# Designs tried in a protein design chat: VHH binders against UV-B-induced protein At3g17800, chloroplastic. Part 7

Target 1, 346 residues: UV-B-induced protein At3g17800, chloroplastic, of Arabidopsis thaliana (Mouse-ear cress) (q9lvj0)
Amino acid sequence: ASSASNDASSGSSPKPIAPLQLQSPAGQFLSQILVSHPHLVPAAVEQQLEQLQTDRDSQGQNKDSASVPGTDIVLYRRIAELKENERRRTLEEILYALVVQKFMEANVSLVPSVSPSSDPSGRVDTWPTKVEKLERLHSPEMYEMIHNHLALILGSRMGDLNSVAQISKLRVGQVYAASVMYGYFLKRVDQRFQLEKTMKILPGGSDESKTSVEQAEGTATYQAAVSSHPEVGAFAGGVSAKGFGSEIKPSRLRSYVMSFDAETLQRYATIRSREAVGIIEKHTEALFGKPEIVITPEGTVDSSKDEQIKISFGGMKRLVLEAVTFGSFLWDVESHVDARYHFVLN

## First folded at step 17 (VHH)

Design w1 (from v6 with E31D)
Fold by OpenDDE, look of step 17:
Structure w1 (fold): chain B 346 residues (1-346), chain A 121 residues (1-121)
Amino acid sequence: as target 1 above (346 residues)
Amino acid sequence: QVQLVESGGGVVQPGRSLRLSCAASRFEFSDYTMGWYRQAPGKQRELVASISYSGGRTNYADSVKGRFTISRDNSKNTMYLQMNSLKPEDTAVYYCATIYRSPYLKDMDHWGQGTQVTVSS
């Protein structure tokens, strides 16, 4: 009696292309296309946007029907709200699919969801730490700003990429999300900068020499632009701007940003659409989870129960660069979709 | 637009109890960390208690710890504040607020109109 060893081929479920699982019918459809025919994603997105437009238009027509009895008005409003929420979700997922597509086009794999590692070291950063592909996606001026951002996050450890740190998972997620927002901001500014550069209308002319960038004010502006969360500053360990001053290189783009008035800066630092914010949140949650958070009487997040993870500085660098790139792509795809569906509230 | 409506406030004697309710509408209530704030006359608004999105975690100001209990029912889109052993110092307008939708990004805080709690002999 030959015992046929049923080699249960552990069908390794194909690694997801992205950490966020899309749930809407459109999102699921796009997820399938991303895997099977990524080159068709733009055309598929156009079709989905047309459908969204049709749905939106149909809902607008029903609002004018004055004849709904008072009792039904509440129900109709609720239904309308649900439909609007569904459209918003669909739109978020369309934006996400387009961002994922841009990473695919760049031949960059997204970092998977952070999970407990089977690595004996306990390191969670099982992803490749090569970042050259990500760095090349940005203009030289933008990359200088990104480098400065990395220097603020990694500090003196920027040269020691193999060293491992134990860090709050929540804090890492906050840094990631903030970096996405910063990437979004940088892309927006860089696009304007590149345009004005091309038109030779940049403020201050070609004189490379004299920008004595008062180092102190630039850090404050950066903190103001990135500090969507007060605790992101805490990750930088309250390290006095004095210690990081030597590694922050003056950049043309930095000087350009410093030329902005406060209103312009605030406008550029603000995510335009709720859908874009939703994607940042959902993507970050897909990577790092959604911990149960409460607030201290002082108004800070109670981090006393935060999960601690071990991550290399190379792993962190990869995360930050991915995040910045994600934000940059998010700006591009948001603008692309807005031109077609007009969802950004200016 | 986020809507928060507080109820259950009133005038009570010291040592009595009140239960405040906050009815939430027009947003995904279950996604948010929520909280109760209070503002006494001539004082700054202060956090009284916060509760995580699932209700699995809570935190309290030291002044109310052991006396107040924050809870939520996500199926009813309602948050509660059980206030026991009330003291004159608890006299304030109590506000329901959204705090965080995501732990990773600060969102705009939304507030109710508040409910008056008066503790007097």
Scores: ipSAE 0.730, ipTM 0.889, lowest interface PAE 0.5, mean pLDDT 86
Fold by ESMFold2, look of step 18:
Structure w1 (fold): chain B 346 residues (1-346), chain A 121 residues (1-121)
Amino acid sequence: as target 1 above (346 residues)
Amino acid sequence: QVQLVESGGGVVQPGRSLRLSCAASRFEFSDYTMGWYRQAPGKQRELVASISYSGGRTNYADSVKGRFTISRDNSKNTMYLQMNSLKPEDTAVYYCATIYRSPYLKDMDHWGQGTQVTVSS
């Protein structure tokens, strides 16, 4: 079950604070503190990171012992791999707990695992459709790009949020994961943009626009880097029976991103740590399940066995905004923890 | 860092069989959708077959359907391609590759070095 520890003995089970239930001792400890004393989570995380550092240092000393003549090098390597995997899983859960805390501080509840509800309509989106809190968590420039992302996903239905569509659950999950990755990217570039804007060192700060050649090249480079999220195009086809060409609203952040060379764009589009990728994977699987997938020779996901769900466009908007916000928080949390417990590789 | 190593390639006569193996390490193999690709000289790399993380679903290129069988053994971190009734057109370098880390995260960053399969008289 996804239940918290009290469902068997209480008169009413509380809803889980997040769809992913943490399994490690550190994760279970932090989950309890998140519910009971959320203001203590930063101190509890510090304690857990110190324990993790101590465990990592202890493994370094064991490598010297394993180098003694007669030691089975294969056995030592397997033990070291197991311990490293345990530390990675623990760190993932610490990071996840911190992301959940940021949602709690913003007074935003994460949506629960997606399943058909007892709602008579059969819709899965019983969560609140009011998104104002989520929208206010981002700079105006970042939100302009988020709005464009929503327009790509929802198309003309941005103004018809009460309409309901039947759509592949797998496709919704893929859009969610892509939106998390996009939020991570956006926060990373927005932080640089906001700093350079306040210091007045932005490339375009002097009202001088790029030539048409430079703008065309920058646009192509940006579109190539962003095109690593093919699930957005597949979702648009699945949501809209007719579809349409979407007008991408220009923004100062988009122009700033277009000023990067291709190598810089690729670096910023990449999730830095294995732990962050693992969080995106596990969180999305907690929301949408882990269906069996294969691809066709044309490179597309074979959708012949996809589970279908009913969801309003307002519910979809809420999911996408949460996903982008999750990615934004993940960038902040990853960066903060890396400064205190180094785990991000170049 | 994911590591994939193919084996089992060679030179065989038309109509014979080969079994390719892909040994995987340094990642949780049982979470991944995997595939076999091939590239003949002067041709584009093409997907031959794909297999879901548990092995419960498979998909094949039309040119190999009914002759090739993809499988996996998650306890051994190994994927296989059983190639029966080989034709000269099957001559290519065969690669194993990751495709999806989960149903929601495409991950085609990791490829083996390839193993040569040559079908000739």
Scores: ipSAE 0.701, ipTM 0.887, lowest interface PAE 0.7, mean pLDDT 81

Design w2 (from v6 with E31Q K65Q)
Fold by ESMFold2, look of step 17:
Structure w2 (fold): chain B 346 residues (1-346), chain A 121 residues (1-121)
Amino acid sequence: as target 1 above (346 residues)
Amino acid sequence: QVQLVESGGGVVQPGRSLRLSCAASRFEFSQYTMGWYRQAPGKQRELVASISYSGGRTNYADSVQGRFTISRDNSKNTMYLQMNSLKPEDTAVYYCATIYRSPYLKDMDHWGQGTQVTVSS
């Protein structure tokens, strides 16, 4: 039975650069450039965005002709919808390619699809568990928040990373997706924090003797954003939210987040674009699959056919750190592309 | 923008049958878990039945189990609810809705305008 997690570089086929395979002509083109000429990816993306802008401008002229009497308004609307959907799918793949590029520039390989184990050990986490590169990609303040997120997920097992758990593959995917959303949120807030810190206009720091109500509100908001997927708390072995809140070390970023009113914090906790949501969905499905699911009348997922997998707590930590990093990069990529091709409406 | 259009509602006598249709357009219907909901006057909206994206799995409220059958035809972008042995308690506005594109994220719910089903003598 092999339990080795070492690289297997014995001259086999190259590993895919990302679990999600791109389908559009632009996506396939960018995938090739990512491998062969990565320095050309920014220029190729700009060219693709210019083509999308030209196509959108041309369709604006066709909307005027759809208003002309005697035209088939239903046909024009149907064609316009098809073209808009094609542009949206192309844009999603451009955004994904840019996120993959950021991982390549950071010299971090994305985890491949989590498949049924062919290894006698039975574990799905055959990828390297070294995480120092991922930890160093974030500001110190953001990393402290990421560490607290890991403590919530792993609980008392933070110090026992070699232990193996048997858990629903669906639930691991839910934790992954929630961690992507959290990374997106953290990067959004951290960018504002770092700018204000650089300009020396931050509040004089939150007084740590401030009431537990203020700290509890920040913890409750954080728990609400993370607990949209119920698996986070279950992974922590039933530790209460109060326990995590009081165990979490204060940081300047946590204090900064707590200074927001609830309305602002809720807005920051949501993904701005449909395209970004679509990327999170497709990436997570590429990693963990898309099971046949239904919902009970009570509103819960019918879990009677859940696939079980074996994963170490170290492997889970690696997945969560990648997910947070993916979300962080997605925020940057979304903002970069929106500045060049306006698509964000939220 | 996503469009869901229900049809097939009406007034029927108890014990009779009715078939509802939900025509979907402007989204990837075949990727979604879908559902039928109903809301009687003065009551909360409730899930009647759900169907997985391929149609391979279904789930029903206890009150309709064995009488109602949910189905879908992805080639026609249409979902159906066959309602047999109708009772006065089934009187409600029936809605079709998207439930999940992905089990990993909460998607935006999309609803039709509803179709009235009335079961009375």
Scores: ipSAE 0.566, ipTM 0.813, lowest interface PAE 0.9, mean pLDDT 80
Fold by OpenDDE, look of step 17:
Parts: sequence; structure tokens; C-alpha cells
Structure w2 (fold): chain B 346 residues (1-346), chain A 121 residues (1-121)
Amino acid sequence: as target 1 above (346 residues)
Amino acid sequence: QVQLVESGGGVVQPGRSLRLSCAASRFEFSQYTMGWYRQAPGKQRELVASISYSGGRTNYADSVQGRFTISRDNSKNTMYLQMNSLKPEDTAVYYCATIYRSPYLKDMDHWGQGTQVTVSS
């Protein structure tokens, strides 16, 4: 009697396309389409947005019904709030699905959730470190800004991509999220810049030569725009601005950004929609987890219990470039969806 | 709009205890790191205690360490501050606040209206 060893083929669950699992019915539907028929995602999104619009319109009509008895008003408001939250969640997931689709179209795989590595080195960066595809997705002017951003994050280690650092997972996540926001900002600015360039209405004309814009003030404005979290400044801030000055290349887009008044800069640095902010948070949490955070009396995050990870500088570069690209795509898809569903509060 | 309502303040003698409550509404309370702040007359607002979104971590100012306990019940959308061994120096308006929804992005802080705590002989 030959015991047929049932080789239980450990069906390797297909690696998720993205770290964030979509939970709404629309999000689950879109997740399936992303896997099976990614080219149908735009059409599917249109249908989902139409449904959201219908739902929103129906809720608006019910608000005008003055006849809800006082006792039911509280319940009605609660139900309305829940429905609004559901629509918001659905919209977030639609935005996410579209961002994921853009990565797929670019033939770039998203970095998976950071988990403890089985690698003997303890490195968590099991993802490919090739970034050329990501770099090509951006305009030359935007890429120069991205390069400067990378130089601020990686510093002197930009040339040593194989070296491994031990870093707080929380800090890496903060850098990632900040880089997403920066990508969002850059895409917004770059779109305007490219348009004005095409129209030949750029401030300061063709003279490449003269704007020795003092390097010092540009880093402060960039830090102000990127430092949505004071601790992200600390990652960049430990390196004296004096040492990074040699690697920051002057860029036309930088000069353009520097021409902005404070109000314009603030407007461009602000994410327009709550849904976009929500998706950045949820995506980052899907990548790095949601640690238990408390604040010190000084107003800083208590990092004493932060999980430490080992990551190569190449791995970090890949994360940052993905993040910036994610933010760039988020701007595009937000604008696309807003044109159809009108959810951005200007 | 985020709503925070503090309660439980009052006038007490030194060495007595008070329990403050903060009722949270109109936001996902369970997702936020929360905190208690206080402001004494003529002083800056200071953090008293913070608690993580799950309640699994807490932190305290040195001045209240061992005397105050921050806690939360996410099922009730309520945060608490148990204040023991009260001192005259604890006299302040106490504020409930949201601190972080996500550890990765700074959110706007939301504050309650505050509750007065007076410790006097």
C-alpha cells in the first residue's frame, strides 16, 4: 500500500498588487478588476462614481424633508453621517485603485508591506531596487526636484546604494508619507510649469544664467512644505544644510517654485481633499503598520519603542521614488475624479 | 466637525482626587492618539498626558507622573484623566485634544472647551 504523500501544494496566495486592501464593495470590485482586467478600471470607476453621485443626490433630497420628528432627527443625522463616511471611504478606495492602475500601466510593482525578513541579513527591502521606470515617469524638471529630495534624504549615501542602515520603521514611514505629499505638490507645480512653458509665459524668460538664488532660503521653504511632521525635519535636519549644498543642483522648477508667493506656495503644498489625505495615511499604514504613538511633554513623538528595520539605501531610494510617484499619480487621479464627482472643496 | 466635551472638573482640597472625562463625537475616536492638556493662569498650555489610539501606550508629564492616569474607552468614545493626590499647582483649565490620527501625517489638533480644576485649601 504505497502511501501517496499528498503534496499539499502550498498554493502561494498571489502576492497582492498593492499593500492596502480595499474593503468597500466598490473597492473590492475594483480590486478584482485590477487583477483580471486592469484596462477596464477606468470604465468601472466611472460607473462607481455615478453610483456615488446618485447616493449623494438621494441623501440631499432627504435633508430637505422638514418633516422628521425631533426624536428622529438625531438618528437621521447619525445615519446620514454614516452614509457620508461610507461614501468617503468608497471614494478613497476609488482614488487608490486608480493610483494602483497607473503603477500597473507603468509596469511598476508597488512595494509590499514591510515585514520582518527571512533574509539572514535582516534586510526588509526584498523588492527590486531598479528605479529607472519610476524616474522616466516624471518631467525632466520634476525629476531634478526629486533628485534633490533624494539627496536631502539619503545625503552622502546616494552613491552607496548597497549599504544597509538600521532605521526606525516609523521614521521610514514618515519619510514615505512626506515624499507622497511632496510628489503631490511637485506634480501640481510641474503641471502649471509645463503649461506656462508651453505658452512661453514663464517668469524670467530664457536666461538660464543669473538666478544665483541663495541656496539657503529654498531649503527652508522646501522643509516647510514637506515638514508636515516635525520629525521628518529631524531626519533631514541632522545633516547641516552646509554639507548638502554641493549636491543640490539648481533647477528651473525650483526657481519657479521660489517665485511663488507664500499664499500660492501654501495652496500648492496643501492636499485638496480629505480623501487624498486619507488614502496617503491608509496606504502608508498598510506599508509600515500603525504603531502605538504617544507624545512627550515636549510635543514630540515618543520613539523609544519604535521598531527598528534594516534597509539598504537602494531600498530607501526605491521607497522614496515610489512615494513621490504615488503622490504625483494621486494628484492626477484626484483631479480626474473631481472633474466627474466634484468632491474637492476649493 | 470634531467635537470634544470635557467634564468632571471642580474645586477640591489638596490631596483629593478628581476624574475628568472627555466625550468625543463626530470623528473616528478610536483612530486617534489623544491627550490632556492644561493651562494655568498666566502660563502656557502644557501636555499633561497622552494615550495611543488603542490605549496600549501612555505618556505623562513629570509633574503628574504617578499621580495622574490617562485612559480611554473606545466603545464609548470617551477619554478619562484620573487625578490623584491633587496639588495647588494642578490648578488649571484642562483640555481634551486630538493629537494624531496617523503616526505618519500630522493632523490638525482639535480641542475641547476645557474644564476648570481648582485645588485650594
Scores: ipSAE 0.775, ipTM 0.909, lowest interface PAE 0.5, mean pLDDT 86
Fold by ESMFold2, look of step 20:
Structure w2 (fold): chain B 346 residues (1-346), chain A 121 residues (1-121)
Amino acid sequence: as target 1 above (346 residues)
Amino acid sequence: QVQLVESGGGVVQPGRSLRLSCAASRFEFSQYTMGWYRQAPGKQRELVASISYSGGRTNYADSVQGRFTISRDNSKNTMYLQMNSLKPEDTAVYYCATIYRSPYLKDMDHWGQGTQVTVSS
């Protein structure tokens, strides 16, 4: 059946379609359509984007009136600031709704906000562990990179998905957010790779054994460019970075990525819009909460309280695959919306 | 373009107090974990104190624990460092900086230009 049918729901209450509740008028409207008539979401988004464009054109003319004598320049600028903040929130929620719609179209349910009290065993992962639909949503080349990402996170336990561990909720959230950013990055480079492959411009890939170049600075720079937290690799525990690098299967996409200089890698690893960054932030916070953090003088994260959750490694795999898929969809949705309503500055 | 401007530095006698301010603009200040760093002559830059996005948690270097207090006012987009019982070893250029945008996202570090604090008779 579908992964949605395997998700547990609380008692008789219907499960929210996504963990993040949309607040703007456009977001609330799109949330209703997502539930009732999801096939209408693209048309509803088109209408919302046309309204945003009309509002932007009107605001451009009103900016000129702020220089007219007799106007309250402070009040006018405060009103313009409020409108710009509202526009940004509206865009964020349009993008989020489109990402949710892509999950619905794929017949994949988003996992709910993480709660340890929903199961007698104390486990938070009541969602299905069969992930074939998620794995098939990506090109074969992209999937190989995703598989390597999973191996880094799960370590030796890639083959023992039934085991359960008590794991920091903060760290799971950090891994989730990093995985969203990684999926965004992968989709961006995969699109370039597929275009260059179709046009026969692609630099030669390596079908041979891994070279010393693939084990060198390129790998270290790549990991640094996409990681938002240094503790991601330590999550699995005990795995040597050098030994792990030797276990990574060669792929044409990995070789393609390693051919980029550090400046290009950093540009591709950067989320293009503030709205997309806001979505990643709010979605991850809706799933895992927003604990107070500081850093120590040694530069490490200190939460002083570390809320623990019980999760199977299969459940963790499902979370990471969802995160990567979310990031991949976010790249596509951002690009689609930018073509209709220009907002990307980079 | 993130902007951080420190103020409140100066020359003061040992045992006295100073209050540093960091005015933030052009970013969502209230979402960031922030910090104060210092660099003494001939030494590497070091973290003095950090403060969570809401101000609910703080962390201090051992050398300033109990003497310095970090705080923030998110309605004014301003972070503060109250420095009491100043010692000659506190002489340094003090910088404010961004650290984390959220518990889950790391942004680039952004730094102010620094403000000189000199503790001398």
Scores: ipSAE 0.612, ipTM 0.848, lowest interface PAE 0.8, mean pLDDT 79
Fold by OpenDDE, look of step 20:
Structure w2 (fold): chain B 346 residues (1-346), chain A 121 residues (1-121)
Amino acid sequence: as target 1 above (346 residues)
Amino acid sequence: QVQLVESGGGVVQPGRSLRLSCAASRFEFSQYTMGWYRQAPGKQRELVASISYSGGRTNYADSVQGRFTISRDNSKNTMYLQMNSLKPEDTAVYYCATIYRSPYLKDMDHWGQGTQVTVSS
């Protein structure tokens, strides 16, 4: 009797395609399609958006007809609110699925949720640090801005990608989320820039040559406009913002952004939809966890429970580039979905 | 653009009461922890009171504990600070602040322009 050793092939649970697990019926459906038939995601999304529209329209009709007795008004409102929340959740997950699909099309795997590493070094960045595919997804002008963003985050360490730093997990998540928002902003600006470039209506004409040296004052306004996050410089180890000035390359897109009036800049720097903000939040939480943050009596965030992680600068670069790309894609898919299912509040 | 508009400030005598209001617009009010800060002349800005996004948790500075009450009405997108038993030491510019529920999204935090409160005999 030969005991057939059932080698229970430890079926390595397929690595999730994305860190955020979608929970809505539509989101679950799209998650399955992302795995099995990613090219069908756009068509599936159209169907889901049609359903959302139908649901929204049906709810609108019920508002007009309901001579609802006063006692039932509260219940009706609550039900309406729940349905609206459900639609919003579904819409968020649709946006997320489309962003994931764009990464898949680019043959870029999303970074998995950050977990304690079994690596003896304690490094959490188990993902590939190769970023060339991400870099190629952006216009040259946008990439220059992204490079400058990386220089601000990584500072002098941009040349030492193998070095490992111990950093607050919360802080890394903040940098990630800020980078997503920055990517969203850059994509919006870049689209306009590219359009105006094509139309030959860019401010200051075609003369590439006279990027004159008025470098100094514009950096402060740009930093204030793009990220009020003082902590972006913190990876560079307490070096005064004055020292990072040397690695910021002049960018045509930067000059373009500096030509914006304050209102335009604010508009471009604002995430248009609640759903997009929700996706940024949920995706960041899926990567870095939900921090237990207590606001101190002084109005500061108690970071005493913050987890420290070890990450290479190459790993950080990969995260930042992914984040910026995520934001860029989020702009695109938000615009795409809004054209089909109007949800962006102008 | 998110707007925070403070109101209800003024000049009052010691022992009197004021009610400050902060009206928020163009954002999801229920997603933000709200707070009042104050800055007296020559002093640093300090937290006076905060209220969680759900309204279930409140926090007060020791100097105002038992005298001030923070509240919010999410249906009106408005936060309030009831200030009772006012003292000269309460003289400051009072600022409304919003803190987004996610600590990852710090750029979603906002400040009002402030309202002057003066307590004088």
Scores: ipSAE 0.583, ipTM 0.788, lowest interface PAE 0.6, mean pLDDT 84

## First folded at step 18 (VHH)

Design x2 (from w1 with M108L)
Fold by OpenDDE, look of step 19:
Structure x2 (fold): chain B 346 residues (1-346), chain A 121 residues (1-121)
Amino acid sequence: as target 1 above (346 residues)
Amino acid sequence: QVQLVESGGGVVQPGRSLRLSCAASRFEFSDYTMGWYRQAPGKQRELVASISYSGGRTNYADSVKGRFTISRDNSKNTMYLQMNSLKPEDTAVYYCATIYRSPYLKDLDHWGQGTQVTVSS
């Protein structure tokens, strides 16, 4: 009796393409296409957007039916709200799928969900730290700004990428999310800058001399727009924002941003759609989890129970560059989808 | 649009108890870290208590610690503040607020209209 050793081939579940699992019917469909036929994603998205439009139009027609008896009005409103929420979720997942597709086209793998590592060192950054592909996706002017952003986050550790730090997982997630928003902002500004550069209508370089004093206030507004979390500044080991000012290289794009009035700057620093915000939140939560947080009387997040992770500065650099790139792509896909399915409230 | 409606305020004597309620509507209540704030006349608004999205974590100002209890029922989209051993210093308008939808992004704070709490002999 020859015991057939059932070699249960531990079918290594294919590594997910992205950390966020899409749940809507449309999202699940797009997830399958991303894996099997990524080149068909644009066409599939068009079809899904047409369906969303049809659904939205049908709901609009039913609002005008004044004939709903008063008792059913509450129910109808609730149903309408549920349908709207479903459409929003579907739209979020469509946007996410398109961002993932852009990473795939660039041959960049997204970082997987951060989990406790089986590595004896306890390091969580098991992903490749090569960032050259990410760096090449941006204009030179945008990359200069990204480099400055990295310098603010990593500080003096930019030269020591192999060193490992123990850091709050929550704080890393906050830096990631902030970097996504920064990427979104930079892409928006860079597109305008590149256009105006091509048209030779860039505001003339006012004299180098007057730019010194107004630089301080503009950095504060930008920091206020990007640092929706005051704690992002604390990531660099308590180094006062005053100390990092010396290593910020002047960039053309920075000067351009500084030429913006406060209203324009605020507009560009604001994410236009709820769906885009939702994607940033859900993607970040998929990477780092959704910890229970409370606020201190001082208005800060209580970090006393934060999970600590070990990560190299190279790993952190990779996360930040991915995040900025994700934000950049999110701007592009949001604009693309808005042109087809008007959802951005101007 | 996020709607928050506070209730349960009133005039009470020192040492008495009140229970405030905040009814939430038109948003995903269970996703939000929530809190109670108060503002006394001529003073700045201050955080009284906060509660995580699941209710698993709470935090309190030192001035109310051991006297106040924040809680929530996500099935009812309602947050509560049990206030025991009330003092004259607790006299303020109390506001319900959304604080964070995600731990990673600060959202716009939404506030209720507030409810008056007066502690007087």
Scores: ipSAE 0.779, ipTM 0.911, lowest interface PAE 0.5, mean pLDDT 86
Fold by ESMFold2, look of step 19:
Structure x2 (fold): chain B 346 residues (1-346), chain A 121 residues (1-121)
Amino acid sequence: as target 1 above (346 residues)
Amino acid sequence: QVQLVESGGGVVQPGRSLRLSCAASRFEFSDYTMGWYRQAPGKQRELVASISYSGGRTNYADSVKGRFTISRDNSKNTMYLQMNSLKPEDTAVYYCATIYRSPYLKDLDHWGQGTQVTVSS
């Protein structure tokens, strides 16, 4: 037996646990706790939410100062706007910290910011391609939809993960953001599906039958409502369209989604809070940057000066699965926080 | 709430110039890709020019390329459209609009009220 002591000292500059660095005092505090004492994050978040509630309640009590002359009303409104903006930034960062915590609990490291590679191949994907942990984080019905989403993005190369593509970094970021929104949507719908399934109230008694006309219209509405960026289709469109369609497996969740009217489907495709939209924006920009873009007269992004990167299809699969998982966690985190500190308006 | 106010429209003879301005407020103007659109009578609204958030990139419709110049001054929260060698075909209501804050998420387009440009003899 040898006397060896592990010195567990970690320097003050380890690799970031997430690509987005938090700027608010609460966000910086939570970032430190995520690394040093992750078991304390839930309690720290509860404390921060109680402080936000107190701050919001005190803003309501300032209505006495609003009874003063019109000059004071203008100043009061500007102060109230500043405080509201700071509360929103703080809340966004609390939500982000909770999403990061969920990844840490699942033993899944978030991919780092995409940067020029020192790898001899020139590839930017230095992250592992092992995805089994991500795949098992979702219900079986949700995962079937995720697999279909991957098939649409990767096409026939879904089974050829070592192949490398040269592609616009902007387009990869757009696929990532669309996949986050899709994961958010899927989790929202899957929760309703799982509840109705356990209560045995699914439409048609969980019957998979549907008229082809209604099914076709629901499919078009579903794809339009969830697919918010044309570059997703362009990535997958270079393969056989007939073969690609036959690779999409039917699923009970897909049939359930088809049962929604157009109004319900549109509502579920909408991100509920400004804070959640802000998180998706800032996280994606932390990963892929904020390029200078312009629009063609046809309304599409002018891609002529996009930065090109090399990424394997395995790396791309890992990004998309992370993005969908991020969106799924964001839905849960948003709902959890809203129950404690109401901020969701729709 | 985003606020965009266009100015500088008017009636001019063919071959003359106008400079349109778009004053922006109630948002971080320097974060946004911006554009000028126009709508001629009986026609659909069309994008005539766009400019990236810093002004480093621009794009133009073929019908105005070489005659119109989009620019911005982020210190004044103002976007401009210099319209040279005006033609009767340029007669329209011109709108400024936000396009993107984030290139990865579709943003809600915000529009000004428009300014009329009329090119006639």
Scores: ipSAE 0.556, ipTM 0.830, lowest interface PAE 1.0, mean pLDDT 79

